VH-VL binders against Very-long-chain (3R)-3-hydroxyacyl-CoA dehydratase 3 (HACD3). Designs and how they scored, part 19

Target 1, 90 residues: Very-long-chain (3R)-3-hydroxyacyl-CoA dehydratase 3 (HACD3), of Bos taurus (Bovine) (a7yy55r5to94)
Amino acid sequence: VLTPHVYWAQRHHELYLRVELSDVQNPAISITENVLHFKAQGHGAKGDNVYEFHLEFLDLVKPEPVYKLTQRQVNITVQKKESQWWERLT
Below, E stands for the ipSAE of ESMFold2; O stands for the ipSAE of OpenDDE; V2 stands for 0.75 times the mean of E and O plus 0.25 times the DockQ between their complexes.

## First folded at step 10 (VH-VL; framework fv_bepranemab)

Design k3 (from j4 with heavy chain D31Y; at its last look DockQ between E and O 0.81; V2 from the best seeds 0.00; counts 0 for: pae E 4.6 > 2)
Fold by ESMFold2, look of step 10:
Structure k3 (fold): chain C 90 residues (1-90), chain A 121 residues (1-121), chain B 112 residues (1-112)
Amino acid sequence: as target 1 above (90 residues)
Amino acid sequence: EVQLQESGPGLVKPSETLSLTCTVSGGSISYYYWAWIRQPPGKGLEWMGYIYYSGSTNYNTAVQSRVTISVDTSKNQFSLKLSSVTAADTAVYYCARGDWDYGGNSYFDYWGQGTMVTVSS
Amino acid sequence: DIVMTQTPLSLSVTPGQPASISCRSSQSLEWSEGKTYLEWYLQKPGQSPQLLIYEVSNRFSGVPDRFSGSGSGTDFTLKISRVEAEDVGVYYCMQGIDLPYTFGQGTKLEIK
């Protein structure tokens, strides 16, 4: 299992994840039971490969992430169930 | 070039539901968020809510009990329903696009021309 | 809700002279990743609002360079270095840091 570099940021009502993979194909991105599941083909730190990760959020989120593929990364937006500042992602 | 156009009845009776459609042309509805913003005659702007292209919504708490925003990607359209209207809901209604990136987006780059809705008997 | 307060609410400017509009927010609009969620819109007579400035100081495409934005935290300013007849209308600031997104009450700019 190869894990991509992932960075995050927030505002009070949303979480933002930046997944550092380029040339992404077949992205599978979902949230179930407050866990983000990510799997995609792409070019990352260990070359052209399948990359996968999961993370359990610190607090409750809505289950429908929104994402956008860019030339160098996958941008994911996740809605918090309660508007609040998180001290960490997980 | 992306264009937004509001459509719907210009007159709505009190207690009924105001229903508007925004048709998007010259671009895709996918990968943006879509908003409704209104302006009572001679007054300022009020953000009513938005919808992500995938269907997730956020509403202004001032109207959230009465507002529904929906999207139909097959028609490249999104819509507004506002129930139980009163004279206070008389306004020009604008649809708008939010172009977003990492860190989200809070500005509206394309606006429709607006449609006047009058609530009157 | 974050309250956005504009001053003045109205101004009349001689053509060719500068203009300045202030916007104050009830809470900081700054985000830890270096963004500040403050926008300026212009609504010309009989038209829809149009984006002028995003993230405090960035001019939107096609906006003349006589428009500039500045500020930080809770205090922001829109400046027009030399007012022209086509600049008349109502200027709105807007915050995008927290829901609901909120606008200032507007500043009407007229030619004297």
Scores: ipSAE 0.104, ipTM 0.767, lowest interface PAE 4.6, mean pLDDT 88
Fold by OpenDDE, look of step 10:
Structure k3 (fold): chain C 90 residues (1-90), chain A 121 residues (1-121), chain B 112 residues (1-112)
Amino acid sequence: as target 1 above (90 residues)
Amino acid sequence: EVQLQESGPGLVKPSETLSLTCTVSGGSISYYYWAWIRQPPGKGLEWMGYIYYSGSTNYNTAVQSRVTISVDTSKNQFSLKLSSVTAADTAVYYCARGDWDYGGNSYFDYWGQGTMVTVSS
Amino acid sequence: DIVMTQTPLSLSVTPGQPASISCRSSQSLEWSEGKTYLEWYLQKPGQSPQLLIYEVSNRFSGVPDRFSGSGSGTDFTLKISRVEAEDVGVYYCMQGIDLPYTFGQGTKLEIK
């Protein structure tokens, strides 16, 4: 399994993920049992391939992630269930 | 050009539920978040809440216990329900489009014309 | 909640003269990624609010360059270099850094 580089940031009420994967179409992104599941065909650090990762969040999140595709990356926003600053993502 | 239009009853009785729908035209609901903002007569603006196209919501705690926002992507609409209304809920209700990116939620770039809702017996 | 405080609450300006509106927030509106979530809206009489400035200083599409925004942290300013009749209305600042999103009280701009 190839994992893409994932950067993250936050505000009090939500998390922002930047997946370094270009040329992505129709990514599979979901949250189940507080775990973000990502899978997509794209161009990453190891070339064109299927990239995947699973991320269990530190605290509770809402199960409806949103995403936008750019030329160079996939941006994902995840809502926190409780507004607070996280010391870490996982 | 994206356009938003509020619709629903302009008069609601106390204790009943205010129901409004925002119809989006000229663009898709997908990839944005959608907000309800109200303005009591002669007063300022109050953000009530928003919903992402995915259905995830956030509400103003001031109305959280009474407010429900929903989205219907098939109809390119999103709706507001506010239960147990009182005279304090009399206002012009605006729906608005919010944009976002990796930096998070940002501005409201498109607004409906607003619809006046009066709470009165 | 973040409190947004505008000053003045009203001003009367002679056409062609400049105008300045201040907006202060009870806490910093700066995000760790370098964005500051301060927006300005104008609500013309009988109309819906319309976006003027986002992220402190970026003019929204179609906004004349006589409008400018500046500031940082908790202190922000909207300037109109030469006020025109079409600029009449109520100006609102809004923070988007945290929920609930909150607006200033509004500043009513009138023409002398």
Scores: ipSAE 0.693, ipTM 0.923, lowest interface PAE 0.8, mean pLDDT 95
ESMFold2 (binder alone), look of step 10: mean pLDDT 90; pTM 0.937

Design k4 (from j4 with light chain M94F; at its last look DockQ between E and O 0.77; V2 from the best seeds 0.58)
Fold by OpenDDE, look of step 10:
Structure k4 (fold): chain C 90 residues (1-90), chain A 121 residues (1-121), chain B 112 residues (1-112)
Amino acid sequence: as target 1 above (90 residues)
Amino acid sequence: EVQLQESGPGLVKPSETLSLTCTVSGGSISDYYWAWIRQPPGKGLEWMGYIYYSGSTNYNTAVQSRVTISVDTSKNQFSLKLSSVTAADTAVYYCARGDWDYGGNSYFDYWGQGTMVTVSS
Amino acid sequence: DIVMTQTPLSLSVTPGQPASISCRSSQSLEWSEGKTYLEWYLQKPGQSPQLLIYEVSNRFSGVPDRFSGSGSGTDFTLKISRVEAEDVGVYYCFQGIDLPYTFGQGTKLEIK
């Protein structure tokens, strides 16, 4: 399993994830049991391949992520169940 | 060019449910969040809530117990329902598109013309 | 809730003269990496609000350069270098950093 680089930021009510993966089409992104599941074909640090990761969030999130594809990355936004600042992502 | 248009009854009786629909044209519902903002006559703006194209919602606590926002991607529409209305809910209701990027940008770049809803017996 | 406080609430300006509107937030609107989520909207008479400035100082598409935004933390300012008749309306500052999103009370700009 190849894991892409994932950067994160936050507001009080949202988490932002930047997946370093280019040329992504039709990524599979879902949240189940407070775990973000990502899988996509794209170009990452190890070239063109299938990349995936699973991230269990520190606190409760809404299970309805949204995403945008850019030329160089996948941006994922996740809503927190409670508005609060997290000390860490996981 | 993206355009938003509110539609629904302009008159609602007290205790009934206010229902509005925003139809988006010239662009897709996807990749944005969609908000409802209202303005009582002669007063300022109040953010009511928003919905992402995925269906995730957030509401203003002031109306949370009465408000429901939904999205219909097949029709390129999103809707507002506000139950148990009173005279205090009389306002011009705007739908707006919220744009966002990783790292922070968040703004309402496109607005509907607004629709006046009066709560009266 | 984050309270947005505008000053003044009304302003009468002679055409060609400058105008300045202040917006103060009850808590910092700074996020990270220098991002600050402060926006300015203008609602012209009989019209819907329109975005003027986002992220403190960025003019939205089509906004004249006589409009400028500045500030940091909790104190922000919208300036109009030379007020024109078309600038009449109510200006609102806005924060989108925390829920619920909130607007300032609005500042009504009129021409003398």
Scores: ipSAE 0.411, ipTM 0.873, lowest interface PAE 1.3, mean pLDDT 93
Fold by ESMFold2, look of step 10:
Structure k4 (fold): chain C 90 residues (1-90), chain A 121 residues (1-121), chain B 112 residues (1-112)
Amino acid sequence: as target 1 above (90 residues)
Amino acid sequence: EVQLQESGPGLVKPSETLSLTCTVSGGSISDYYWAWIRQPPGKGLEWMGYIYYSGSTNYNTAVQSRVTISVDTSKNQFSLKLSSVTAADTAVYYCARGDWDYGGNSYFDYWGQGTMVTVSS
Amino acid sequence: DIVMTQTPLSLSVTPGQPASISCRSSQSLEWSEGKTYLEWYLQKPGQSPQLLIYEVSNRFSGVPDRFSGSGSGTDFTLKISRVEAEDVGVYYCFQGIDLPYTFGQGTKLEIK
């Protein structure tokens, strides 16, 4: 399994993830039990492969993530359950 | 070109539930977030909440205990339910669309025509 | 809640003259990642609101170039270089940086 490069940012009510993959196919992105699950085919640091990761959020999030594919990345937005500033993602 | 239209009862009794539907035409409900905004007669605008096409919501704290926004992608619709209404909930109710990207929701680019809801015995 | 304060609350403008509307927020609307979450909407008589300016200064599609926005931090301005009859209505500023999202109280623009 290959893990993509993932970066994040936040506002008080939302988390923003940037997954560095291009040419993404068959994205599977879900949240179960406060864990984000990501799997997709795409072009990343190790070329054209299947990339996969999961992460457990520091605090509670709402389980319905949204995403958009861009030319260089997958942008994921996750709603926080409580509006607050997080010191860490995980 | 995308168009939004509100529908639902114009009169609701106090303590009952206000229920409205926004029908989206000329575009897909997917890839956007959808909001309800209200305007009491002669007053300003109040954002009530939004829903992403995935079902993820955020609500105005002033109404969060009484409000539910939901989406039905198969009908290209989203809805508002506001429970335990009082005269203070009398307003024109607008549905609106917003695009989003990295950093979230910025603005509402398309609005419905609005529907007047009166809360009265 | 972020309070959005508009000044003036009412304007009466001679046709063809400029108009200026100020909006002040109780907290900064600037996100550290580069966006500023300030919009302007116009509600013409009997109509729903329409977007004029997004992210401080960007004119929305179809909005005449006589409308311009400026500002930063907590202080923002909408300008109309030459007021026309179709510009009559109530102007609202709006912040989308923090929940609950809030509008200003509105500025009514009239022709005199």
Scores: ipSAE 0.630, ipTM 0.896, lowest interface PAE 1.5, mean pLDDT 92
ESMFold2 (binder alone), look of step 10: mean pLDDT 90; pTM 0.932

Design k5 (from j4 with heavy chain S54T; at its last fold request DockQ between E and O 0.81; V2 from the best seeds 0.78)
Fold by OpenDDE, fold request of step 12:
Structure k5 (fold): chain C 90 residues (1-90), chain A 121 residues (1-121), chain B 112 residues (1-112)
Amino acid sequence: as target 1 above (90 residues)
Amino acid sequence: EVQLQESGPGLVKPSETLSLTCTVSGGSISDYYWAWIRQPPGKGLEWMGYIYYTGSTNYNTAVQSRVTISVDTSKNQFSLKLSSVTAADTAVYYCARGDWDYGGNSYFDYWGQGTMVTVSS
Amino acid sequence: DIVMTQTPLSLSVTPGQPASISCRSSQSLEWSEGKTYLEWYLQKPGQSPQLLIYEVSNRFSGVPDRFSGSGSGTDFTLKISRVEAEDVGVYYCMQGIDLPYTFGQGTKLEIK
């Protein structure tokens, strides 16, 4: 299993993830039991391949992630259930 | 070019529910977030809330207990419901499109024409 | 809530002359990742608001270069180098750093 590099940031009400994977099409992104599941075909640090990761959030999030594809990355926004600043992502 | 159009009754009785729909044309609901913003006559702008195409919402606490925003991707629409209205809810209601990226929610780049809703018995 | 305070609330400008509007926030609009979420909107008479400036100083597409935004932290300014008749309307600043998003009171710009 290949894992892409993931950057993250936050505002009080949202988490932002930046998955460094280019040329992504039709990614599978979901949240179940407060775990973000990502799987996609794309070009990452290990070349063209299938990349995936599973990230358990530190605190509760809403289970409806949104994503946006760019040529070089996948941006994911996750809503926090409670507006607060997180010390860490996981 | 993307266009937004508000629709719904222009008159609502006190204690009833204000219901509006924003129809988006010339672009998809996906890849953006969508907001409702209102403006009482002769006054400024008040953000009411926003929604992503997935249904995730955030509301202004000032109306949170009464407001519901929903989205229907099959119709390329999103809607506003505001319950228990009073005269204070009389306003022009705008729907707007917001952009977002890794930096999060950003500007409202497209707005509907706005629809006047009067709360009166 | 973050309070946005505009000054002045109204101004009358001779065409061709510059205009300046101030917007102050009750707390910093700077995000830890480097963006500052301050936007300017113009609502022309009888129209919907339209985006002018985002992230303090970026002109939105189609916005004339007569418009410029500046500032940091809690103090921001919108400037119009040469006011034209089409610039008449109410200008609003808006913060987008925290919920709820909040607008300034609006600044009504009229032509002398």
Scores: ipSAE 0.892, ipTM 0.957, lowest interface PAE 0.5, mean pLDDT 96
Fold by ESMFold2, look of step 10:
Structure k5 (fold): chain C 90 residues (1-90), chain A 121 residues (1-121), chain B 112 residues (1-112)
Amino acid sequence: as target 1 above (90 residues)
Amino acid sequence: EVQLQESGPGLVKPSETLSLTCTVSGGSISDYYWAWIRQPPGKGLEWMGYIYYTGSTNYNTAVQSRVTISVDTSKNQFSLKLSSVTAADTAVYYCARGDWDYGGNSYFDYWGQGTMVTVSS
Amino acid sequence: DIVMTQTPLSLSVTPGQPASISCRSSQSLEWSEGKTYLEWYLQKPGQSPQLLIYEVSNRFSGVPDRFSGSGSGTDFTLKISRVEAEDVGVYYCMQGIDLPYTFGQGTKLEIK
């Protein structure tokens, strides 16, 4: 499996992930048991391929992420269960 | 083109549940988040909470124990329930739309006309 | 909660003259990644609020260019270069960097 480059940022109540893939097809993005599951076809660092990753969050998040596909990336927003500053993502 | 319209009873008895629906027309409820904001007569604005179209919510701590916001994408509607109301909950209630992107947005670009809810008797 | 303080609370302006409204927050509204979560709304008499300015200085669609926003950190200003009769109402600033989102007390603009 190929893993995409992923970056993150936060505010007290939300997490923001950027997945560096363009031309995304068939995105599958979900959270179960506090783990983000990502799989999509797209153009990444190793060309046109299927990219996949799994990410267990440091603290509890709400399970309904929202996402948008942009020209160069997939933007994912995740709601924290408790508003707080996280020292790390995982 | 997008329009929001609040609906529900204008009079609610103390201790009962205030229940409102916002109907979205001229656009889809998907890809946005949706808020309830209230204004007591002659007073300022209070954000009560929002819901993403996927169902994730955040509430104002001042009302969080009494508020429930829900969304029905098949009906293009979202709703507010506020339990155990008192005279202090008398206000005009607005529904509003927010767009979102990386880093979040906090502005509300479209608002309903508002509906007055009086808690009395 | 972040407290939003507006000054003045009331403002009477001769038509055609400028107006300026201040909004101060109890905490910085700047996100470390560059956004600043400060909005201005106008509520005309008998109407719902309408968005004027988002993210400090961006005019919303259809807002006349006589409206401008500025500021940073905790201090923000809304300016109207030439007040017109249609500008009467109550102006609110709002922060959205942290929950709960909070509004200022409002500034009522009237024409002399």
Scores: ipSAE 0.671, ipTM 0.908, lowest interface PAE 1.5, mean pLDDT 92
ESMFold2 (binder alone), look of step 10: mean pLDDT 90; pTM 0.931
OpenDDE, look of step 10: ipSAE 0.854; ipTM 0.951
ESMFold2, fold request of step 12: ipSAE 0.652, 0.597, 0.607; ipTM 0.904, 0.894, 0.891
ESMFold2 (binder alone), fold request of step 12: mean pLDDT 90, 91, 90; pTM 0.934, 0.936, 0.934
OpenDDE, fold request of step 12: ipSAE 0.888, 0.890; ipTM 0.957, 0.957

Design k6 (from j4 with light chain L99Y; at its last look DockQ between E and O 0.88; V2 from the best seeds 0.71)
Fold by OpenDDE, look of step 10:
Structure k6 (fold): chain C 90 residues (1-90), chain A 121 residues (1-121), chain B 112 residues (1-112)
Amino acid sequence: as target 1 above (90 residues)
Amino acid sequence: EVQLQESGPGLVKPSETLSLTCTVSGGSISDYYWAWIRQPPGKGLEWMGYIYYSGSTNYNTAVQSRVTISVDTSKNQFSLKLSSVTAADTAVYYCARGDWDYGGNSYFDYWGQGTMVTVSS
Amino acid sequence: DIVMTQTPLSLSVTPGQPASISCRSSQSLEWSEGKTYLEWYLQKPGQSPQLLIYEVSNRFSGVPDRFSGSGSGTDFTLKISRVEAEDVGVYYCMQGIDYPYTFGQGTKLEIK
């Protein structure tokens, strides 16, 4: 399994993920049991391939992620159930 | 060009539910978040909440217990329901499109013309 | 909630003269990653609000260059270098750093 580089940031109510994967189309992104599941065909650090990762969040999130594709990356926004600053993502 | 249009009753009785729909044309519901913002007569603007195309919502705590925002991607619409209305809910209601990227929600770039809703017996 | 305070609340300007509106937030609008979520909107008479400036100083598409935004932290300013008749309306600043999003009281700009 190839994992893409994932950067993250946050505001009090939301988590922001930047998946370093270009040329992505129709990614599979979902949240189940507070785990973000990502899988997509794209170009990453190890070339064109299928990349995936699973990320269990530190605290509760809403299970409706939203994503936006750019030429160079996949941006994902996840809403926290409780407004708070997280010390870490997982 | 993207256009937003509010629709729904302009008169609602106290204690009833205000119901509005915003129809989006010239663009997709996807890739944006969608907000409701209201303006009482002669007053400023109040953000009520938003919904992503994914269905995830965030509401102003001032109305959270009474507000529901929903999205219907098949119709390219999103809606507002505000229960138990009082005269204080009399306002022009705007729907608006919000952009976002890594870093979070951004500006409201497109607005509906607004629809006046009066709460009266 | 973050309180947005505009000054002045009303402004009367001779056409061709400059105008300046201040917006102060009760807390910093700067995101830890570098963006500052301060926007300016104009609501012309009988119309919906329209976006003028985002992230403090970026003019939205179609906005004339006579409009400029500046500031940082908690203090922001909208400037109009040469006011025109079409600039009449109510200007609102808005913070987008935290929920709920909140607007200033509005500044009504009129022509002398």
Scores: ipSAE 0.750, ipTM 0.937, lowest interface PAE 0.7, mean pLDDT 95
Fold by ESMFold2, look of step 10:
Structure k6 (fold): chain C 90 residues (1-90), chain A 121 residues (1-121), chain B 112 residues (1-112)
Amino acid sequence: as target 1 above (90 residues)
Amino acid sequence: EVQLQESGPGLVKPSETLSLTCTVSGGSISDYYWAWIRQPPGKGLEWMGYIYYSGSTNYNTAVQSRVTISVDTSKNQFSLKLSSVTAADTAVYYCARGDWDYGGNSYFDYWGQGTMVTVSS
Amino acid sequence: DIVMTQTPLSLSVTPGQPASISCRSSQSLEWSEGKTYLEWYLQKPGQSPQLLIYEVSNRFSGVPDRFSGSGSGTDFTLKISRVEAEDVGVYYCMQGIDYPYTFGQGTKLEIK
């Protein structure tokens, strides 16, 4: 399994993730039991492959992530259950 | 050109639930977030909350115990329910669309024409 | 809640003359990742609000270039270089950095 490069940022109420994959196909992005599950075909650091990762959030999030595919990346927005500043993502 | 249209009862009795629907035409409800904003007569604008197309919601804390926003992508509609209304909830209610990207845009690019809701016995 | 304060609350302008509206927030609207969450809307008489300017200075599609926005931190300005009759209405600034998202009280622009 190949893990993509992932960056994150936040505001008090939301988390923003950037997944560095282009030409993404068949994205599967969901949150269950406070874990983000990501799997997709795309072009990343190891070429055209299937990339996958799982990420358990530091605190509770709402389970309905939203995402958009761009030329360079997958942008994911996750809403925090409680508005607060997180010291870390996980 | 995307268009939004509010619909629902113009008169609601105190203590009952205000229920409105926004119908979206000329564009998809998917991949956007959808808001309700109200304006009491002669007064300014109050953001009530929004919903992402996924069903995830964010509400104004002033109304969060009474408000529910829902989306139905198959009907290209989203809705507002506001429970336990009082005269203070009398306002023009607008639905609005927002796009989003990394960092979560917070502006509303398209608005409905608004619908007046009066809370009275 | 972040309080948005507009000045003036009312403005009468001769057609062809400039207009300027100030908006001050009770907290910074700058996100550490570089965005500033300040918008301007116009509500023409009898109409719903329409977006003019997003993220301080970006004109929304179809907005004439006589409208410009500027500012940073907590202090923001909307300028109209040459007011036209169609510019009559109430102007609102809005912040979107934190919940609840809030509007200024409005500035009514009239032709004199």
Scores: ipSAE 0.561, ipTM 0.874, lowest interface PAE 1.9, mean pLDDT 91
ESMFold2 (binder alone), look of step 10: mean pLDDT 90; pTM 0.932

